# VH-VL binders against a9kqm9, part 2

Target 1, 255 residues: a9kqm9
Amino acid sequence: MRIIISPAKKMVENIEALPVCGEPSFIDQTNQLLTYLKSLSYEEAKEIWNCNDQLATMNFERIASMNLKTKLTPAILSYQGIQYQYMAPEVLEKDQLEYIQEHLYILSGFYGILKPLDGVTAYRLEMQAKVNLSDKKDLYEFWGSLLYNKLREETDFILNLASKEYSKCIERYVTEDVRLVTCVFGERKGEKVIEKGTYAKMARGEMVRYMAEHKISTMSEVKKFDRLDFSYDENLSNETKLVFLKGESNVRDRK

## First folded at step 19 (VH-VL)

Design n01
Fold by ESMFold2, look of step 21:
Formats: sequence, C-alpha cells, structure tokens
Structure n01 (fold): chain C 255 residues (1-255), chain A 120 residues (1-120), chain B 111 residues (1-111)
Amino acid sequence: as target 1 above (255 residues)
Amino acid sequence: EVQLLESGGGLVQPGGSLRLSCAASGFTFSSYSMSWVRQAPGKGLEWVSYISGSGGRTYYADSVKGRFTISRDNSKNTLYLQMNSLRAEDTAVYYCAKRGYSWYFYFDYWGQGTLVTVSS
Amino acid sequence: NFMLTQPHSVSESPGKTVTISCTRSSGSIARNYVQWYQQRPGSSPTTVIYEDNQRPSGVPDRFSGSIDSSSNSASLTISGLKTEDEADYYCQSYDSSRHYVFGGGTKLTVL
C-alpha cells in the first residue's frame, strides 16, 4: 500500500531541526521547472502564482536565489498547514517514522512526488499552475504519467488522501492492475455528504497518523478509522470510495 | 555554545500560580521542539510538557494536563511554563530541555533547573 | 503504557567495569531508541548515550550503550571507572501516549 497526500501552499525553512534522509525522485524535472521559473518576468511569475504583490515579491526573490541542493528541509516538516499539524510528524515513534517513509508520498507541483524525509527548498507552485515549458501547457501535462508510474512500480494499492487538485495527476493514469481508493470525510446533510475543507484536512492528517501508529496495510483496517468523531459509513461507500461521517459512532463490519 | 537558563521558580501556596521562563541561546531556537522535565526532591526525572518549534503543537503529562500551559516566544528565544492550580506534588526542580538534531527522541542539552516549592 | 526498570543502586571500584540495566515492561525495547543521562549530585542531567549506542561529543569512549532484545533491555556500560563517574543514571525511551519515559534512576557509587 501507498498513501498520497496534498502539499500545503505555505512552507517554512527548518534546516536545523530534523535531518533530511533522501533526494526527490524527480529532481531533474524540478530543475527544469526552476530554470523555467527563473526565466519569467515578475508579472509572468505573479500570474502563475495567482497571488498578491506581497507574496509574489517574496516568491520572486526566493526563486532568484533558490538552490535545489542547499537549505534543505525534510518535505513533511516544510509544509505548513492544518493537515500537517494533525499528522504531527515530528513526534512519530521510530517504527511509525519508518512506516510513513515506506508508505507515504506527498504530491507537489514543483517536485512531483516526495517521500516524507526528502530534502526540499520552500517554493510556491500549485499543481493547477499554467506553465509553458516545451509545449506543456500546465503541470498536469508536464508531469504526465511519471508520478503514477512511480507509484505503480511499488504497489497495486493506492490510498488517496489528497485533494482532487493533486490526486488528478494520479487518477488520470490509473491502470487496471492498481486499486485506487479515495477517503472522503464529510457530514451528512439530508441525503448528501458535505465535505468541509478544514475538517477534511484535519482528518487526512489524522488518518496518516492513525495508520502509522497501527501499521495499517489493508482497506479493512483503514475502515476502522474513528478519530475526530468520524466513522466509516458502509452505505455511502463502495470499492473505490471510503466515506467517513462526522458524528457516526461505529464502523460497520464487512459482511 | 548552547545555553538554557531557567527562571521564575520560588515558593507558592497550594492552589497558586507560577510562570517559569527558559532563555535560550547558541542555536536556532524556533527550529527545535522543547520540553519541561521535573525532578521532585530525592526522586527521578519526569517529563512534564512538550512544544513544537513553531509553538503550534503541545503535549502534557497526565499529571499536569489542564493545569499547566507550555508556550514559547520565538522572537525572544524564550520558553514558558504557566503553572496553575499548583499542588504539593508539583514541588520539584524544573528543567528546560532541548530536543536533539534527530527524528528520534532524546534531549541533547539541559538547563540548570529552577526550584518550585508548593507549600502552605 | 510501559515502565523502564533500573536497579536502585550499584557500586564498584575505580578502574573496574559496571553495567546498568534498563528493562522495558511491555512492548519491545527496540520500538524506540534508548537514551542515557548522567546527573551528578547538585547538577542538571547531561546526555551520555543517545539512539541506543551513540556518544555525544565530549563523552569518553569508556561509556557505551547496548540493546538486548532477548531480555527486552538496554544497558549502559562504563569501563575504567573514575571517581567523577559517581552520579545518578537514567535511561529514557519514548511512547506516543506518554511521550518521554524515564527509568527510575540508578545511583552509581565509585568507592
């Protein structure tokens, strides 16, 4: 089993806290993207980042001085957001750390796919950014099937805890020999399930932690997730989607 | 040279409050998780509380949960422990401890400690 | 929840070797690394072993750490004992529910 999660927009440099243990698998592609970004004017870069002048200026200066080999932070500590807060990676036990290093991948518009302890530099580049590099009109086209093929080499079961923006780069290429299962975290509103983004991010982070604490390797074990008042709902779920509802007390047994 | 210097200990009555400080220098304070560890007179070491480098995550020993609050001011390189509803059992030397440069859990530097005495 | 059990005290002559044990009550000792701290009388603790068997800079080679999975224990071994080694020694491990867990401590007397 492999688990995919989204990055976060906000990142920090934390090079002295905990050590890096690896290099991003697609560092060469990242270097191509960096060269492209350095070639842009301020206004072109600001358009790609789709942000205000304060953030654009900061990121423009960041790109100008960026070196992919220095000032490295473990990827899982560099992303700053509620998903990562609930995951609490800096307090994982030895076996739990080994679990996430083996099973967890972070998707990234800039790096493609990352192991938790890969060394990264802070950046801003969302997966939906419109790049124009060698006839590639966006990052989905730039990455193509590379990220999925990396996962396929390692597993026939992918647990999707990423947002649609990021999981799309995998979902588009899934082949018959790989099972991709998406976890949905929501609240029942009449006949519908409503996903509230903040609670979904909390639950995704907590699910990673839960899986690491229990060394989960099967879908049956994933269904037992019951943190943050979520519980599995068999009636809303199917073979590719596991629905967890807030306020449900029990995970139903498989028949 | 890493230096951790605790202060704010003293004599306080049961039910009272006290705030400990730990001044840090010689390392990038905001990068490291910090802990408070205490030692009652003649007794062993007991972990009290943990705070992440950013301050966004905290943990507490069951014996102090709900009564103690750990915090940090990264602009002042200072760690704090707010101690409320103090009990005689909280009497101890309180140490500030820095997590080592490792994913694994040890302290590489300890402060000199500050004595808290809870007595009527 | 687990306990780390150490002997209350040990003593030995200068120049000799002593081993202080640290036994985990439940779950594998190897689940997390074990650390050892030295505390001289009237002083704060200092780290003498981390990550089972690593020495911080400045800690002499006569201090060593080891793990014995069959007895579910860690050991601190001090060879060539010196008077300055007289101290309390604490082992420490980690657990997700209780976090930093210390042994009860061992008083080493060098006579």
Scores: ipSAE 0.464, ipTM 0.764, lowest interface PAE 2.5, mean pLDDT 91
Fold by OpenDDE, fold request of step 23:
Structure n01 (fold): chain C 255 residues (1-255), chain A 120 residues (1-120), chain B 111 residues (1-111)
Amino acid sequence: as target 1 above (255 residues)
Amino acid sequence: EVQLLESGGGLVQPGGSLRLSCAASGFTFSSYSMSWVRQAPGKGLEWVSYISGSGGRTYYADSVKGRFTISRDNSKNTLYLQMNSLRAEDTAVYYCAKRGYSWYFYFDYWGQGTLVTVSS
Amino acid sequence: NFMLTQPHSVSESPGKTVTISCTRSSGSIARNYVQWYQQRPGSSPTTVIYEDNQRPSGVPDRFSGSIDSSSNSASLTISGLKTEDEADYYCQSYDSSRHYVFGGGTKLTVL
């Protein structure tokens, strides 16, 4: 089993709570992206980042001096956001950390795919960013099936806790011998499931933590997730989607 | 309780045809992929064919591809295996097997099997 | 494509522990889940282990499954062997080309 999650937009550096234990698998491609970004004018870069002037200036300066080999922070600690807050990687026990190091991957527009303890530097580059590099028009084309193939080499089951923006680069390449299952965290509104972004992010982080705490290795165990008032709904779920509903309990689904 | 009951087996001459059925009960039939697995006398288990819950996807072992057709009628909770151009090496007990609850790539329930004998 | 290789037969006396190996010929054994099926003489197969080490309800805890990446093999271990455990045991995994892949089976004789 491999778990995929989204990165966060905000990143911090110089956190030494955990060691850097590895290098991003596709560091060469990342270097290619960095070189490309360094070649851009401010206006071009700002367009790619799709941010305000303050952030654009900051990132422009960052890119100009960026070195992928120095001042590295473990990926799992560098990303900041609700998902990572609820995952709380900094307080994971050793065996739990080992679990996520083995099973968890973070998707990234800049790095492609990361293990939790891969060394990263702070960057700004979302997967949906439009780039013109090597005859590719966006990062989806740039990465192609490379990220999926990395996962495929290791597992026949991918638990998708990533947003659509990032999971898209995996989903489109899924083969018959690999099962990709997406977890949906939402609330019931009539016959529809409504996903609220904040709660979904919370739940995704908590799910990773839950899995690490219990060393979850099977889909049946994933279905037993019941934190943050979420519970598995079998009727709304299928072979590619696990639906967890907030505020509901279905004991039958846990048998 | 999950139940799988195969039928349709019998003696057939080489080149002949036979249709197997598997009656399923005790679970939501349409929600689960089904497979046929056979076992020649005194031999091991061999996967034969797979069909998805909806019937939209089918797969076959190379040994039966082009000769066997798997299908299902979800309204009748029944799985089928149409076997054409039968050969002596097709002689086996044929089991219908249900996809596991948790994972698609294993079987959690098996039928009692039906014997198919291909002989002159 | 890969094959799963099992020993043809194993034997042990009641009360003892036996281990049946299932070795994958290519690719990592850990990449795909491994299942184990028991087939008593004259009976249909039953699932005793799924997803490497999970037991279905009704299967005694004497049965356990494990994965060893170093030997690229899965193992079925039966502790406190009973006469009723005498059966053929099959490991199974998944291949994109062959779909479901079975081992050759192991005949367990309880002496």
Scores: ipSAE 0.006, ipTM 0.500, lowest interface PAE 11.1, mean pLDDT 92
Fold by ESMFold2, fold request of step 23:
Structure n01 (fold): chain C 255 residues (1-255), chain A 120 residues (1-120), chain B 111 residues (1-111)
Amino acid sequence: as target 1 above (255 residues)
Amino acid sequence: EVQLLESGGGLVQPGGSLRLSCAASGFTFSSYSMSWVRQAPGKGLEWVSYISGSGGRTYYADSVKGRFTISRDNSKNTLYLQMNSLRAEDTAVYYCAKRGYSWYFYFDYWGQGTLVTVSS
Amino acid sequence: NFMLTQPHSVSESPGKTVTISCTRSSGSIARNYVQWYQQRPGSSPTTVIYEDNQRPSGVPDRFSGSIDSSSNSASLTISGLKTEDEADYYCQSYDSSRHYVFGGGTKLTVL
């Protein structure tokens, strides 16, 4: 089994002095994207980032001075957000760290796919960005089947904990020999399941930690997830979708 | 030239409070998690508390949970331990300890220790 | 939830080899790395082995660490024993619930 998760928009460098243990598999493609971004005018780059001038100026300076080989942070520490807070990677036990390094992949518009301890530098490039490079009109075309093919070489079972924006770069290319199963975290409202984005991100991070703590390798074990008041619902689930529902209608402080 | 220098120990009555400090130098303090480890007279080492480099994560031994608070001031390169509701069994030398440069858990440097005595 | 058990004391003559054991009571010793600390009387601990078998800079190569899965234990071995090696020695492992876990300590005497 392999697990895919989304990155986060916010990234930091050197937050904890923990060693990098690997290089991104597609660093050559990342170099192509960096060269492309460096070739853009400010206005062209701002359009790609779709942001205000404050953020655009910061990122324009960032790409101008970017060095992909120095000042690197382990990917799982560099991404900041609720999902990563709930994973708490800096306090994983040896076996748990080994588990995520073997099983977990972080998707990235800039790096493609990352192991948790791959060295990265901070960037801004959403997977939906309209990159016009090598006759490719966006990053989904740029990456093509490359990311899926890497996963396919390692597993016939992909657990999807990524947002749709990122998981599309895998889903488009899934072949019949690989099972892709998406986890859905929601609340029952009548007969509907409603996903609240912040709770879903918390649950995705907690699921990664739960799987590492238990060294989970099968779908039947994934179904036993019971953190954050979520539990598996067999009736709403199928062979490609595992639905987890909150047990209470609201969340309160708990021990 | 990593140096860790504890201070603030002394004699205190049961139920009293005391605040320990650890002055750090020779490394990027804010990048390393830190711990307090204590040693009762004639006894072994006992881990007390942990704080992440940013200060955003803290952990405590069950024996001190709810009574002790670890904190840090990264602008002053100083680690603290606020000790409340002190008991006789808290009598020990308290060391600050620096996590090594590794994803795995060991201390690479220890301070000299500061003695806390809880006695009537 | 586990304990690390060490012998209370060991002794050996100068020039000989001594081994100090550290046995984990439940769960595999290999789940986390084991560290060894030396503490001379009146002094702070110093690290002599980390990550099972690595030596910090300045620790002589006569100190070595090993793991024995069959006895669920770690060992610190000191060869070419010197009188300066007289100290208490503590093993340490890690657990995500209790964090840093120390053994009870072993007093080494060099006679």
Scores: ipSAE 0.395, ipTM 0.756, lowest interface PAE 2.8, mean pLDDT 91

Design n01
Fold by OpenDDE, fold request of step 23:
Structure n01 (fold): chain C 255 residues (1-255), chain A 120 residues (1-120), chain B 111 residues (1-111)
Amino acid sequence: as target 1 above (255 residues)
Amino acid sequence: EVQLLESGGGLVQPGGSLRLSCAASGFTFSSYSMSWVRQAPGKGLEWVSYISGSGGRTYYADSVKGRFTISRDNSKNTLYLQMNSLRAEDTAVYYCAKRGYSWYFYFDYWGQGTLVTVSS
Amino acid sequence: NFMLTQPHSVSESPGKTVTISCTRSSGSIARNYVQWYQQRPGSSPTTVIYEDNQRPSGVPDRFSGSIDSSSNSASLTISGLKTEDEADYYCQSYDSSRHYVFGGGTKLTVL
């Protein structure tokens, strides 16, 4: 089993805190992207980043001086966000760290796919970014099936805890021999399930931690996730989607 | 040389508030997680709160959750602890502690501490 | 959650060897790294052992750490005991709730 999650937009560099363990699998492609980004004018780069002037300037300067071999931080410790707060990788137990190193992958617009302890530099590049590189129109085309193939080499079961923006680069290429299961964390609104971004991010992080704590290896065990007031709903779930509903467990206890 | 200097301690009444500061030097402050650890008079060490290098991650001991807030200003190399709704049991020397160079957290440097006394 | 239990006090003569235990109440002691801190009277804590058995620079090799899974405990051993070693010693580890956990501390008296 492999678990995929989204990166965070915000990244920090902790080069003095701890060493990196590995190198991104597709560092050459990342170098291509970096070279491409370095070749762009400010206006062109800003268009790609689709951000305000302040961020664009910051990123432009960052790219200009970026070196993929220096100032490296373990990926799992670099990304900052709600998901990563709840995952709390920095305080994982030894065996839990080993678990995520084995099973967890972080999808990235810039690096493609990362193991938790891969060394990364801080960057800003979302998967949805439009690029013109090697006759590719965007990063989805740039990466193509490369990221999926990496996962396929290692597993026939992918647990998707990533956002649609990132999981799309995997979903498009799923073959019959691989089971991709997406976890949905939401609230019941009539017959619909509404996902709130904040709670979903919290749950995704907590799920990763839960899985690491219990060394989860089966779908049945994933279904037992019950943190943050989420509980598995079998009726709303299927072979490709696990639906967890917030607040439903309390309702069951009242019945 | 790494230096951590706590300040802001003092005498407060139950229910009162106090803000502690820790001035850091001798290392890249933003690259390291920081923690507060306290020690009641004649008692042992108790972890209070943790904050990541960027400040994006914070954790609290159950005993202080909802009452204490850890924060940092990396531009000033300063760590803070806002303490609200103080109780007598919060009386302690509060230490600023720096995370060491490893994956798993240990404290490699400690400040001299600042005494917080909550009157009964 | 778990607790770390230490003896309240230990004493030994100079030149001898003393061992301070730190027993975990639940879960394996080996699940998380154990650290040891020394606190001399009137002073702030200092790290003497980290990650079970690693010594920071400046800590003499008289100090050593070990893990015993059979007793579910960590141990700090101080050989060639010196008067300057008189202090309180605290073990520390981590729980699954993202908390640092300290032992109750052990007062070492050098006779």
Scores: ipSAE 0.030, ipTM 0.556, lowest interface PAE 5.3, mean pLDDT 92
Fold by ESMFold2, fold request of step 23:
Structure n01 (fold): chain C 255 residues (1-255), chain A 120 residues (1-120), chain B 111 residues (1-111)
Amino acid sequence: as target 1 above (255 residues)
Amino acid sequence: EVQLLESGGGLVQPGGSLRLSCAASGFTFSSYSMSWVRQAPGKGLEWVSYISGSGGRTYYADSVKGRFTISRDNSKNTLYLQMNSLRAEDTAVYYCAKRGYSWYFYFDYWGQGTLVTVSS
Amino acid sequence: NFMLTQPHSVSESPGKTVTISCTRSSGSIARNYVQWYQQRPGSSPTTVIYEDNQRPSGVPDRFSGSIDSSSNSASLTISGLKTEDEADYYCQSYDSSRHYVFGGGTKLTVL
């Protein structure tokens, strides 16, 4: 099994002095993207980042001085956000750290795909960005099937904990020989399941931690997830989608 | 060159409060997780509390949860332990301890300790 | 929840070898590395072994650490025992729910 998760927009450098243990698999592609970004005018870059002038100025200066080999932080520590807070990677036990290094991949518009302890530098580039490089109109085309093929070489089972923006880079290339299963974390609202982004991010981080603590490798084990008052709902789930509901669901389940 | 110096210990009555400080030097304080570890007279070492380099993540031993608060001021290179509702069993030497440069959990440097006595 | 159990005391003659054990009560000893700290009377603890068998700079090579998976234990071995080695020794491991876990300590007496 392999697990995919989203990055975070906010990134920091050197916030915890823990060692880098690897280099991104697609660093050559990352260098192509960096060269492209450095070639942009301020207005062109701001349009790609779709942000205010404060953020655009900071990132424009960041790109101008960026070196992909210096000021590196382990990827799993560099991304900041509630998903990563709930994962709490700096306090994983030895065998749990080994588990995530073997099973977990972080998706990135800039790096493609990352192992948790790969060294990264801070950047801003959403997967939805409209880059125009090498006849490619966006990053989904730029990465093509490259990221999926990396995963396919290692597993026939992918657990998707990423947002749709990022999981698209895998989903559109998946073949019939690989099972891709998406976890949905939501709340009942009438007959519908509503995903609230903050709670979903908490649950995704907690699921990674849960899986590392239990060395989970099967779908049946994943279904036992019960943290943050979430529980598996068999009636809303199928072979490619595992639905977890938050609330007083442990009083009564759907039959 | 790493130095950790605790202060703020003393005699306090049960139910009282005390704040311990640990002055750090010789390393980039804000980049390292820190802990308080205590030792009752004639007894062993007991981990008390943990705080991440940024201060955003804290943990407490069950014996102190709800009564003690760990904090840090990275601009002053200082670690703190606010101790409320003190009990006789909190009597101990309190050490400041620095996490090593590793994903694995050990302390590479210890302070000299400050004595807290909860009596009378 | 696990405990690390050490003998209360050990003694040995100068020049000899002593081994102090540290047994984990539940879960594998290999789930996290084991550290050893020395505390001489009236002093702060100092690290003598980290990550099972690594010595910090300045710690003599007569101090060594080992793991025995079959007994679920760690050991600190001090060869060429000196009177200055008389101290309390603590093993330590980690667990994501209780965090840093210390053994009860072993008083080493050099006779």
Scores: ipSAE 0.400, ipTM 0.731, lowest interface PAE 2.5, mean pLDDT 91

